# VHH binders against p49116, part 26

Target 1, 238 residues: p49116
Amino acid sequence: EGPLLSDTHVTFKLTMPSPMPEYLNVHYICESASRLLFLSMHWARSIPAFQALGQDCNTSLVRACWNELFTLGLAQCAQVMSLSTILAAIVNHLQNSIQEDKLSGDRIKQVMEHIWKLQEFCNSMAKLDIDGYEYAYLKAIVLFSPDHPGLTSTSQIEKFQEKAQMELQDYVQKTYSEDTYRLARILVRLPALRLMSSNITEELFFTGLIGNVSIDSIIPYILKMETAEYNGQITGAS
Below, E stands for the ipSAE of ESMFold2; O stands for the ipSAE of OpenDDE; V2 stands for 0.75 times the mean of E and O plus 0.25 times the DockQ between their complexes.

## First folded at step 1 (VHH)

Design nd2 (framework vhh_7n9e_1)
Fold by ESMFold2-Fast, scan of step 1:
Structure nd2 (fold): chain B 238 residues (1-238), chain A 120 residues (1-120)
Amino acid sequence: as target 1 above (238 residues)
Amino acid sequence: DVQLVESGGGLVQAGGSLRLSCAASGFTFDDYGMYWGRQAPGKGREWVSGISWSSGSIAYASSVKGRFTISRDNAKNTLYLQMNNLKPEDTALYYCAKGRPYLLSKFDYWGQGTQVTVSS
């Protein structure tokens, strides 16, 4: 009936913690990532179509796609976060740990490979000069993915995904009318998101979060937060 | 070097209370999430509770939720676990743990633990 996303869903403003330290540390990285995760989940909650799926379905959906949403958020907020500086600091730490014989094994290689894939993705999005409307619709396409195992209401999820794709097409055709292949270039970037390990993302960005609790485990609580409680988490006021 | 020293364990009757402490040294305590785990004889380590650097995020295993309270004092580099309404199945060696940055392990246990024994 109405559009899937309104102009309010295009606004995606990440508020960074107190001034970036001269030398990046685990605390700053984790707090920045946590704010982005909370912002991403609050964004999803604000979509009427998402709410219409019901609490159990929307929780399962976000559990399945949080890494894809988070990675899109990293790309969109890369400048605000100084993401390249964060990744360089992590790489430097890993290289120094190897050299000092404090860390060993294929695991460091896997982490370095993940960082490379993340940098490649963010650079790809930057080269395409993806705008706020395009990011909003890409996030919606990822959110309303019907192909994750264990999902219910998959036909309704598929309809919302198709609606997101159609609205993105309409937007791109009107806004970038001279670039016939822009939509195709944008959409072919999405499969890369599924090649990135959610476990490695969690290790790199959320090492300072609650212990043995996975991101999957905290998602239901974030999705149930009242607006005041959510705002308290974002500002650190509570 | 990193050191974690647990204390406060002991023998207590079912329904009783104990308060565990973990003194941390060798790292910047307020930069890391901290955790309590336990291991009963013949069983693997079980995660009990976790607390973020700021105390803004706290979680508990379902088996202890509502009975245990985790807290920290960053000025004293100390982690606490207040255990109320203890049950015989809470009998275990309790460890505190520090989160591991940029590794594929969420936390490490460095302490020798403190024994908690709950009699029926």
Scores: ipSAE 0.000, ipTM 0.201, lowest interface PAE 11.0, mean pLDDT 81

Design nd3 (framework vhh_7n9e_1)
Fold by ESMFold2-Fast, scan of step 1:
Structure nd3 (fold): chain B 238 residues (1-238), chain A 120 residues (1-120)
Amino acid sequence: as target 1 above (238 residues)
Amino acid sequence: DVQLVESGGGLVQAGGSLRLSCAASGFTFDDYGMYWGRQAPGKGREWVSGISWSSGSIAYASSVKGRFTISRDNAKNTLYLQMNNLKPEDTALYYCATRFGSYLKPHDYWGQGTQVTVSS
């Protein structure tokens, strides 16, 4: 059998809303984050191994790991997103909320700790100079995680995760043959993704979503979208 | 269809220099790390140098460190190896490569290679 991912799955290009406003606002941040989320889900649904697991399993996997995929996407697209500028705008908004007594100090502390963890993760990935192939396979390792509660077909999911790990190992060991510890440096970054709260990510990046609709509730819809509608979401064409 | 085409090899005297080029096609070049390998007559294949997509991470075999410089031009889909202070021991077929793994049949994509011969 062929490789888990093809070159089309390695390529991951985010199109940002244009123009960027002079002062960042919640709508611009939410639209940018939504495009990344939609791109990430389209990426996952295009993988033949993922399709082979079936719709119910696909939905369960993405519901369990969307925050990890999104965070990897933020790190990969940090430059094109000007992520540092977005995070600075979020921090400014949070500081203003403290002054206006709109949020408790404990909640602000929790959110600031999350932003710090996100910044540290993105900085660590940048220092390692993670490439498109490495990001694709890290996303595949995260996607095909057999250890989430409530999953069926866990044996097949584990086989796909092992395939992803083996292909990443082959790539890193061949590309950086005498840097024997590069793979270990990359893989030890992954546990940090599970320490980040999906609820806090949702509040920071998706607060502009319609009404009380959570990311969890829209995942089945996004996974079933037609390609043209999907492309409209990730490029901003209606 | 992944294709890698090396050029720039030739005959050079010890202490001389050569610049190898590798033209890549059939994949998104700037999403992949690349490496150079070589095979000397009567020896197995040896890894020479690797470079990440943005050139932020570069590694060299101890035998070439300080003499060879790997670089890439993502706009041209081209990988380079600048070889300085060449030694007779550097005589080999040089090939550029990238890895597209598979679970049951791991494989490397290599070009045909370009011959480098260093005379004393």
Scores: ipSAE 0.186, ipTM 0.663, lowest interface PAE 5.5, mean pLDDT 86
Fold by OpenDDE, second read of step 2:
Structure nd3 (fold): chain B 238 residues (1-238), chain A 120 residues (1-120)
Amino acid sequence: as target 1 above (238 residues)
Amino acid sequence: DVQLVESGGGLVQAGGSLRLSCAASGFTFDDYGMYWGRQAPGKGREWVSGISWSSGSIAYASSVKGRFTISRDNAKNTLYLQMNNLKPEDTALYYCATRFGSYLKPHDYWGQGTQVTVSS
């Protein structure tokens, strides 16, 4: 069997809304986030192995790992999307939007900690100078995680994950031969993704984007969208 | 005050078309995503379609995909839903909605709705 990923899967180009506003408002952040989410999911969909699992399994996988994929995407696209500025804006909006009802101090703390974890993760990835291939393989490893509850075809998923890991190993060995422990350093970052709440991520980035729907609920629809249609929408939004 | 006023509903035969409009006021329309929902008799609210502030992101429920088209005119503060090839199962009160509030405490607002009835 051929490789899990091809060079076409390495390309991960996020197009930001244009022009960038003078101040980052909620809708800009949400639009940016949605584009990244769509890009991430369509990336997954473009993988033959992913397609081979069938629609139900595919949907379940994405539902389980969308937050991790999204977070990896944030890290990968941090410069293009000015993530630090976005996060700062989010914090400011949270502080300013503390409207009439007493937000529990505990909830605020939880959200702030999440933002911190997200920032820390992205910074750590930047420090490692992760390249496009490595990101692609990391995303594949995250995508084909067999340890999520309720998944079917776990053996096949595991095989795909192993293949992703092996390909990453081969790539790192070939490309970074002088850095013996690079693979380990990269893989050690993955657990941090599991510490992040999908609910909080959704709340921070997607509030008010497309209505009163959860990311979980729209995932099947996103996966069914035509890439060309999506691209056309992105172009039209500029 | 936030106001959402739906219009364009009515009685149509199966296979027919309707175009719903939602006039928005009381908020900066182009700052918010919008969505259509519907509620059939005896059923709960169902999400139909959503559109981001710039129309850059659009999604449809599987039941209406290929038949319905959501759009917006930010200059007119209006949300639209073009409904083609209507089916009896599309019969419902259609409402326009948006979400406000803080990240930590969002609030949804919706209009009174417009009735769509599709006869066999």
Scores: ipSAE 0.013, ipTM 0.260, lowest interface PAE 8.5, mean pLDDT 87

Design nd4 (framework vhh_7n9e_1)
Fold by ESMFold2-Fast, scan of step 1:
Structure nd4 (fold): chain B 238 residues (1-238), chain A 119 residues (1-119)
Amino acid sequence: as target 1 above (238 residues)
Amino acid sequence: DVQLVESGGGLVQAGGSLRLSCAASGFTFDDYGMYWGRQAPGKGREWVSGISWSSGSIAYASSVKGRFTISRDNAKNTLYLQMNNLKPEDTALYYCARSKYPLFGTQVWGQGTQVTVSS
């Protein structure tokens, strides 16, 4: 059967909108986040094991885990995105909203807590110096999670998750043989992804979407998108 | 010079309480929000709780909500963290910091005060 992921799945290159505006705005942040989301979904749909599960299962899995995949993508692409600058701009907007009484105090607290959790997660991943292979397999472990409510075909999903875990272990033991506890340190970071609200992620990064459509509602369409349409969306080409 | 000096840490048994203090000097204390962070051995820094200049806005990490209370005394240039129902997982070096939300870039942290919770 061969490996779950190939070397092509290790390559994860985000192309940022150009030029970067002098002052960050909702349009730039939303476009940058959308490019990362589309890259993440394109990455998932390119995996043969994922394709083998069928369209209904594919849609259910991505609907359940898109926020986890997106957050891993934010951590992996934090430098190319200048994520710290984007988050600082969002915080400045929230501070102005507090002064102008435009948002409830409870909502602002939830959003700030989410930003701090995201920052801590990205910082922990950076300190662990997670490489491209490790990110690819962490994304695969998250994608093939059999324990989301409402899933069918859970035995096959679990098999693919176990295969991802096995291949990650083999890679870490081979590449970082001197660091006995590296795999454990990496894996204990994953539960934090499920504590982060997908609704708050949408508010922070996707608020500029026209028609106020939810990510959950567009997932089936993105997964069925032709390669040319996908490339056009990512590059802005027709 | 901007200085932040933490105190009040120590060894406490699970279920116990501690009150941390942070004495600020070298800047106008009531012009800034303040926060507490912590770092356990072998882990990254974790934000714990933040408070605005006026105490009008307060936020807590989910792990400490209901157990910890942040407060400040602007007349004394002092930030406090009241920690109740302490757990072994709360064992960490606790740092006071002048707010620069989010926790990115250069940040002035105090030297920290060690909190150790025994089981």
Scores: ipSAE 0.000, ipTM 0.086, lowest interface PAE 21.0, mean pLDDT 81

Design nd5 (framework vhh_7n9e_1)
Fold by ESMFold2-Fast, scan of step 1:
Structure nd5 (fold): chain B 238 residues (1-238), chain A 120 residues (1-120)
Amino acid sequence: as target 1 above (238 residues)
Amino acid sequence: DVQLVESGGGLVQAGGSLRLSCAASGFTFDDYGMYWGRQAPGKGREWVSGISWSSGSIAYASSVKGRFTISRDNAKNTLYLQMNNLKPEDTALYYCAKDSYGYELSFDYWGQGTQVTVSS
């Protein structure tokens, strides 16, 4: 029983690699993204309701939604990451790739459209001035999505999602009482997350850091990590 | 999963030839540029050659230019490196890599590589 999330789940602090290189490179971008992904998975692991679903269900849920969680994390941590600078560097590389014929025009177009959607999503969240509590519950709504193919325990997942929605509604209505449509404006942003390709996210942010291993392949191992080992990954400590 | 599997390495005499292959899976091969890199014993990784998605743009490191030929078969998802007039200095573990969307191309190798040893 009790609330789905506690105050500890509102805290979401990303530690960036230091020092920032003079010129952005694949290694720095991938290390930064990896830390955010590990932080996001550690956040999910710490939720009692998530733990109660069991390891197999936990793995399936995170595999289904990691891109949505990661994108929400990018929006939440956009300033800490200097996300606009990272995306500008990627765009510059793509424009050079057009001239040098390194990537197909269709692939470049798909990647550019993905970057534009990501920028629009992050800008919309910034304009709505989404707070830490709202981000925590949006991530919980995404995490406890019962409608992904292949999931078991869908009734329990749906109950946790409904609980997340209810607690977000209560928070927004109490905290932003004069803005009767704030919750609706926030929630209509979520469907866009499912239209973004996890493959393109992986290409943009995780190439060169995890080798030839997909995010789907590492998720079970990260979720099984000991707390000290996990903290080492998100802070860069041994 | 993105997978790159290098093959074709071996022991060869100076002046000899080898043809390396890289079998790619887990991504749309014909959408990406591909690269060969190598790491000699006690040395850092060195870029060897690159080829665009269409084969319209090809580049070589000065140390191999005129001796090595990069090519690709998009129908077979395979990258090749034809190595002629091999020198002892070409002894290295050879890796293939897929292009990325990062600001700077880093040769983070995804395959285990294929060993090329050139004896004098």
Scores: ipSAE 0.011, ipTM 0.348, lowest interface PAE 9.6, mean pLDDT 84

Design nd6 (framework vhh_7n9e_1; at its last look DockQ between E and O 0.03; V2 from the best seeds 0.00; counts 0 for: pae E 11.2 > 2, grease 24.5 > 24.2, placed apart)
Fold by ESMFold2, look of step 10:
Structure nd6 (fold): chain B 238 residues (1-238), chain A 119 residues (1-119)
Amino acid sequence: as target 1 above (238 residues)
Amino acid sequence: DVQLVESGGGLVQAGGSLRLSCAASGFTFDDYGMYWGRQAPGKGREWVSGISWSSGSIAYASSVKGRFTISRDNAKNTLYLQMNNLKPEDTALYYCARHYTGSWPLDYWGQGTQVTVSS
């Protein structure tokens, strides 16, 4: 059995819609987020271990973890996306929603706490200077999580997760040999991903593009897309 | 999935009344403002009436004020539009929608229910 990931799985380049507008608009942000989602799904689909699990297991697994993969993608691409600027604009809109009574105070509090947690997570990953190999293995650890309810092949999924953990450990020890505690500091960040709400992520980044259809419901279609169709989605080409 | 299902449309004579309903599921209904919109043939979408999450703020388009009444029943996850004194220009596909942060991100919409008012 070879390595879980190859160098092609480490490449993760997000292309922003062009030109970047002088003022943020919802369509630019939704298109950018959609590109990140499709890039993340194509990344998962391209992994031989993922392919080996079978179509029903694949769909169930991605439905369970897509928000964690997306959040890791946001952290990895935060600079390219100007994520801090996007989140500040969203906070301004939420302040206006308080004035207009469009959301309950409880919902606004939930959304603001989610934004704060997302900012904290992205900042902590930037402080650690997480590299592309580390992100790839963290995504694999998140993808091959056996403890989601309703999964089949959980022993196989756990085996793949352990392999991702071992390969991350090997990479960190060889590349960052002077930093004995780097792996532990990286892994301690993962539980924060489970606290991120997929419902709120959809509301923040996807409502304008998805309409009445949840990310959950489109995942089977994304996983079955032809390569040419998929490439059109991640570049925005018509 | 967020689902909004409108009902109660139909054909009525001018001066008549209809009550539209919008059944909501897939989200916590009483956390969100709701509104009704309509689209007549060959025209763009028109905002008709909105109601805040608590029912504390209600607004109407000038074209329907005094004739239409918006309400919600948060226990039943249902939005209503009582339409009285209907006119032929009220003929349209009526849809309900969920607010979030105004235009950020965009709102969810239902499939709509047809209202036809004969002259």
Scores: ipSAE 0.000, ipTM 0.297, lowest interface PAE 11.2, mean pLDDT 82
Fold by OpenDDE, look of step 10:
Structure nd6 (fold): chain B 238 residues (1-238), chain A 119 residues (1-119)
Amino acid sequence: as target 1 above (238 residues)
Amino acid sequence: DVQLVESGGGLVQAGGSLRLSCAASGFTFDDYGMYWGRQAPGKGREWVSGISWSSGSIAYASSVKGRFTISRDNAKNTLYLQMNNLKPEDTALYYCARHYTGSWPLDYWGQGTQVTVSS
């Protein structure tokens, strides 16, 4: 069998909405997040192994891991997104809700902690100077996780995950031969993704764009949308 | 002003059919993807079906796949949902909404039309 990922899967270019407003409003944030989400999902779809699982299974996988994929995408695209500025804007927008006493103290704490975790994760990834190949493999490892409940074809999913892990190992060994523990340092970051709430992520980044429809609910539509069609819309070529 | 107005809902017996319409105005209809959602009593909003701006991509929720058909007429600025073999669990307020990936203004959704399927 051929490799799980090819060079085409390494490319992960996010196109931000233009122009960037002086004040990052909810629309800009949501649109930016939406583009990242679609990019992440379509990236997953571009993997032959993903297609081989069938629509039901691959949809279930994405439903299970979209938050983790999205978060990895945030980390990977942190600079182009100006993620720190986006997060600051989100916090600023939340201040209105806080002032209006719309949120409980506990909820505020949860949301703020989530934002902190996102920032810390992205900072940690930046410190490690993760490259495009490594991100691709990490996303694949996250995508092909057999430990989510309700999945079918778990054996095959596991095989794909192992393949991703092996390819990452080979890449790291080849590219970073002098850093014996790089692989371990990279992999040890993955558990942090499981600490993040998909619900809170959705609330922070996607409220106002999807019309109160859950990300989970629209995943089949995202996966069905043609990439060229989506790109055409992003570039205004429609 | 952006407007989405749903129609075609009503009471129908299980196994029956309805055709919903969504009349769009106040924006360039063919620049936007559209989707149908629904909200059953006591439940959250659920995505039902979506169609891209070019109609090139169509998807359905698993619960309605094979029974519902989404379509659009850009000349009429209208979105449709043909619902066949309706089930009691399809009872909900059905609403249409636009979605976008790179343009202002914000997406928008209608007030909805009630669909009630009796046993």
Scores: ipSAE 0.445, ipTM 0.761, lowest interface PAE 1.4, mean pLDDT 91
Fold by ESMFold2-Fast, scan of step 1:
Structure nd6 (fold): chain B 238 residues (1-238), chain A 119 residues (1-119)
Amino acid sequence: as target 1 above (238 residues)
Amino acid sequence: DVQLVESGGGLVQAGGSLRLSCAASGFTFDDYGMYWGRQAPGKGREWVSGISWSSGSIAYASSVKGRFTISRDNAKNTLYLQMNNLKPEDTALYYCARHYTGSWPLDYWGQGTQVTVSS
């Protein structure tokens, strides 16, 4: 058997809605986030090892890890998205909500803490200068996590995760031969992804996506889309 | 098809300088870290220097640190190695390389460019 990922899985190119509005609005933020989510799910679905696990396992894995994949995607595409500008607009909106007594102070504190964690994560990845190969393999490690509740095919998932870890190690050791601690600095970033609330991510980035439908609820539908429909979502063409 | 084409080698006197170039094609250059290696006659391959995609992380072998500078131009798909204060022991075939996805122990590397340092 060959490598877990091919060069086509390393390439991860987000196409933003065009043009960017003078003033950011919920629709632009939601469309941008949706394109990243669909790109991330299309990426996962294209992996032969992922396909080999079968539809039920595929759905369970993505439902368990979509927030981790999405956050890695935000970090990888931060410049293309102008993520700092989007987060600043969200913070401004939250501050206005406090002044108008529309949200509790406790909820706003939780959301602000989430934004700070997200900013710190993206900043740490930027400082490490994580490349496309490293991002692809970090996403694979996250995707093939055998330890989520409710999974039934844990042995095979664990083997794919170990394969991802080994291939990432080979790359890092060959590219940065004398930097013996680079791999450890990269891997230690991953636990932070599990501390980030998927409910808060939905509130920040997906509020404009069909009212109150959760991402968990739409995942089975998205995974069943034909390739052309995925491409339509990530480019805005229908 | 991944191709790496090195150039800039030659004969130089001890204490001299050379600038090596590597033209990359067949892949998205800025998705990958790159490295330079060398192989002296009758010796194994030695890693020389590595650079991350945006040049934010750079590492050097102890034998070349302070004398060599690695850099890249992503707009031109080109990797560079500026070699200063060359020594006879730097004589080797120099090659640029990219990790070969999922394949150990092989990497993508070019044909190399010969550097000969006279005493």
Scores: ipSAE 0.648, ipTM 0.863, lowest interface PAE 1.7, mean pLDDT 87
OpenDDE, second read of step 2: ipSAE 0.201; ipTM 0.650
ESMFold2 (binder alone), look of step 10: mean pLDDT 82; pTM 0.824

Design nd7 (framework vhh_7n9e_1)
Fold by ESMFold2-Fast, scan of step 1:
Structure nd7 (fold): chain B 238 residues (1-238), chain A 120 residues (1-120)
Amino acid sequence: as target 1 above (238 residues)
Amino acid sequence: DVQLVESGGGLVQAGGSLRLSCAASGFTFDDYGMYWGRQAPGKGREWVSGISWSSGSIAYASSVKGRFTISRDNAKNTLYLQMNNLKPEDTALYYCAKPGRFYSLTYDSWGQGTQVTVSS
């Protein structure tokens, strides 16, 4: 068969809400995060191998890995998002919440530890100077994870993951020929993604969602969106 | 379609310098790491240098390390190779390349090349 990803799957361009408010607020952060989530899911649904697995498997895969895809997207788009500024604003809000006794100290500690883990992950990716091709294949490795509970077609999913790993290896060996250990340095970053809580990610970035809607509940709808409807969401046109 | 157009080659005396340019089009240049390769008369293609999308990671073949400098200008979709202290053994056709995918039968996209000749 042909390549797992085409050049269209390497391009991953986040369009930020404009203008940026003078002071960062929950709605701006939520809209920015929602655009990244929509971009990530639309990226996944555009992969022919992903489409071939069928709707039920597609929904199950994305429900299992959306936090990993989203975190890779945060790292890839950190500069465009001014992620450090967003995280600093969240930290400031959490510190104010301690003063107002709105959250327990234990809960704030958990969230601060999550922010630290996220920042360390993004810093490690930035230090490695991961390019768009490498990000595309890391996202594919994460997406085609055969080891989540409840999955069917696990043999086919595993074959797509192996294909992603092999295509990444070929790219890295050609582009960074004299950096023998680059691929290993990249791949050892991936296990950290599974240690990050999807519940905390949801609370940090999606707290502005109207109607107490969970990410798990909206995934099937995002995956079914037509291209025009998707474009409206990422540009704020609808 | 991917297009890569090299320029800047020529004839130069040993110890001289040349700057090669590669104009890229047909893809999002700043999403990809790029590399330079060369092919000397009667020899296979040799990898010369690679650079990440942001220029944060750079690698060189041992034969050119310390003499050649790879760089890129993402605003201009252009890849560069500054060649200093050129030696007769650097004589080759120099190509810029966008990496392909071996297992999917997608090969590297190579330009037509620019000839570098170093006289002794």
Scores: ipSAE 0.013, ipTM 0.592, lowest interface PAE 8.7, mean pLDDT 86

Design nd8 (framework vhh_7n9e_1)
Fold by ESMFold2-Fast, scan of step 1:
Structure nd8 (fold): chain B 238 residues (1-238), chain A 120 residues (1-120)
Amino acid sequence: as target 1 above (238 residues)
Amino acid sequence: DVQLVESGGGLVQAGGSLRLSCAASGFTFDDYGMYWGRQAPGKGREWVSGISWSSGSIAYASSVKGRFTISRDNAKNTLYLQMNNLKPEDTALYYCARTLYKGSPFYDIWGQGTQVTVSS
């Protein structure tokens, strides 16, 4: 049996919207986040094991884990996105937002706490110097999570997750042979992804969405898009 | 190539009605969601209403809910906004926008807008 991921799955190139506005606005932030979300879904679709599970299972998996994949993508692409600048602009926009008649101090506090958690996660990944192979396998571990409610084919999903874990272990032990505890340091970061609210991520990055349409609702449409449309959008700003 | 052209704006008295149209060209209209936004003098852009490619999902800003109706005619590549019981505070430049991707609510193309002025 071949490996779960090939070298093509290590390449994760985010192409940012151009030109960058002088002052960041919600449309630029939403477009940037959308490109990352589409790149993440296109990445998942390219995995033969993912394709083998079938369309219904694919949709259910991505609906369950999109926030975790998106957050890993934010960490991986933090430099190219200038994520710290985007987060500062989001904070400014949220405080000035008129979408709600009034934003409560409690809600602002919840969102600010989420931003802090996100910054801490991205900082920890940067300090560990997570490479492209490690990110690819961490995303695969997250994608092939058999423990979400309502999933079908959970035995196959579990086997693919175990395969991802085994291949990550093999890679880390061979590549970072002198760092005996590297794999453990990487894996203990993953539970933090489950504690991050998908609703708050949606509020921060996807403010331009139609009010009664969530990321969860659009996932089936994104997964049905032809590969050429994904590729055209991902490289469009180049 | 890709164009959105708004029309139907004008001067109307408070309590009146207007129907705005947005003519789309240069792309497959029924593959994309569409939105109406507005910009009042001296203010930033405000989202008014959005409609999915299939018309299955529709949303309105609280300020216009119950008074405005968004619709689309995919055969005519046209987006509409029916505005009833207009108020002076509805005075703005109204523009339409296209989603970034098929099935996505994210925006990439904006029209130039049509001016709506509500008196009294």
Scores: ipSAE 0.006, ipTM 0.186, lowest interface PAE 9.3, mean pLDDT 81

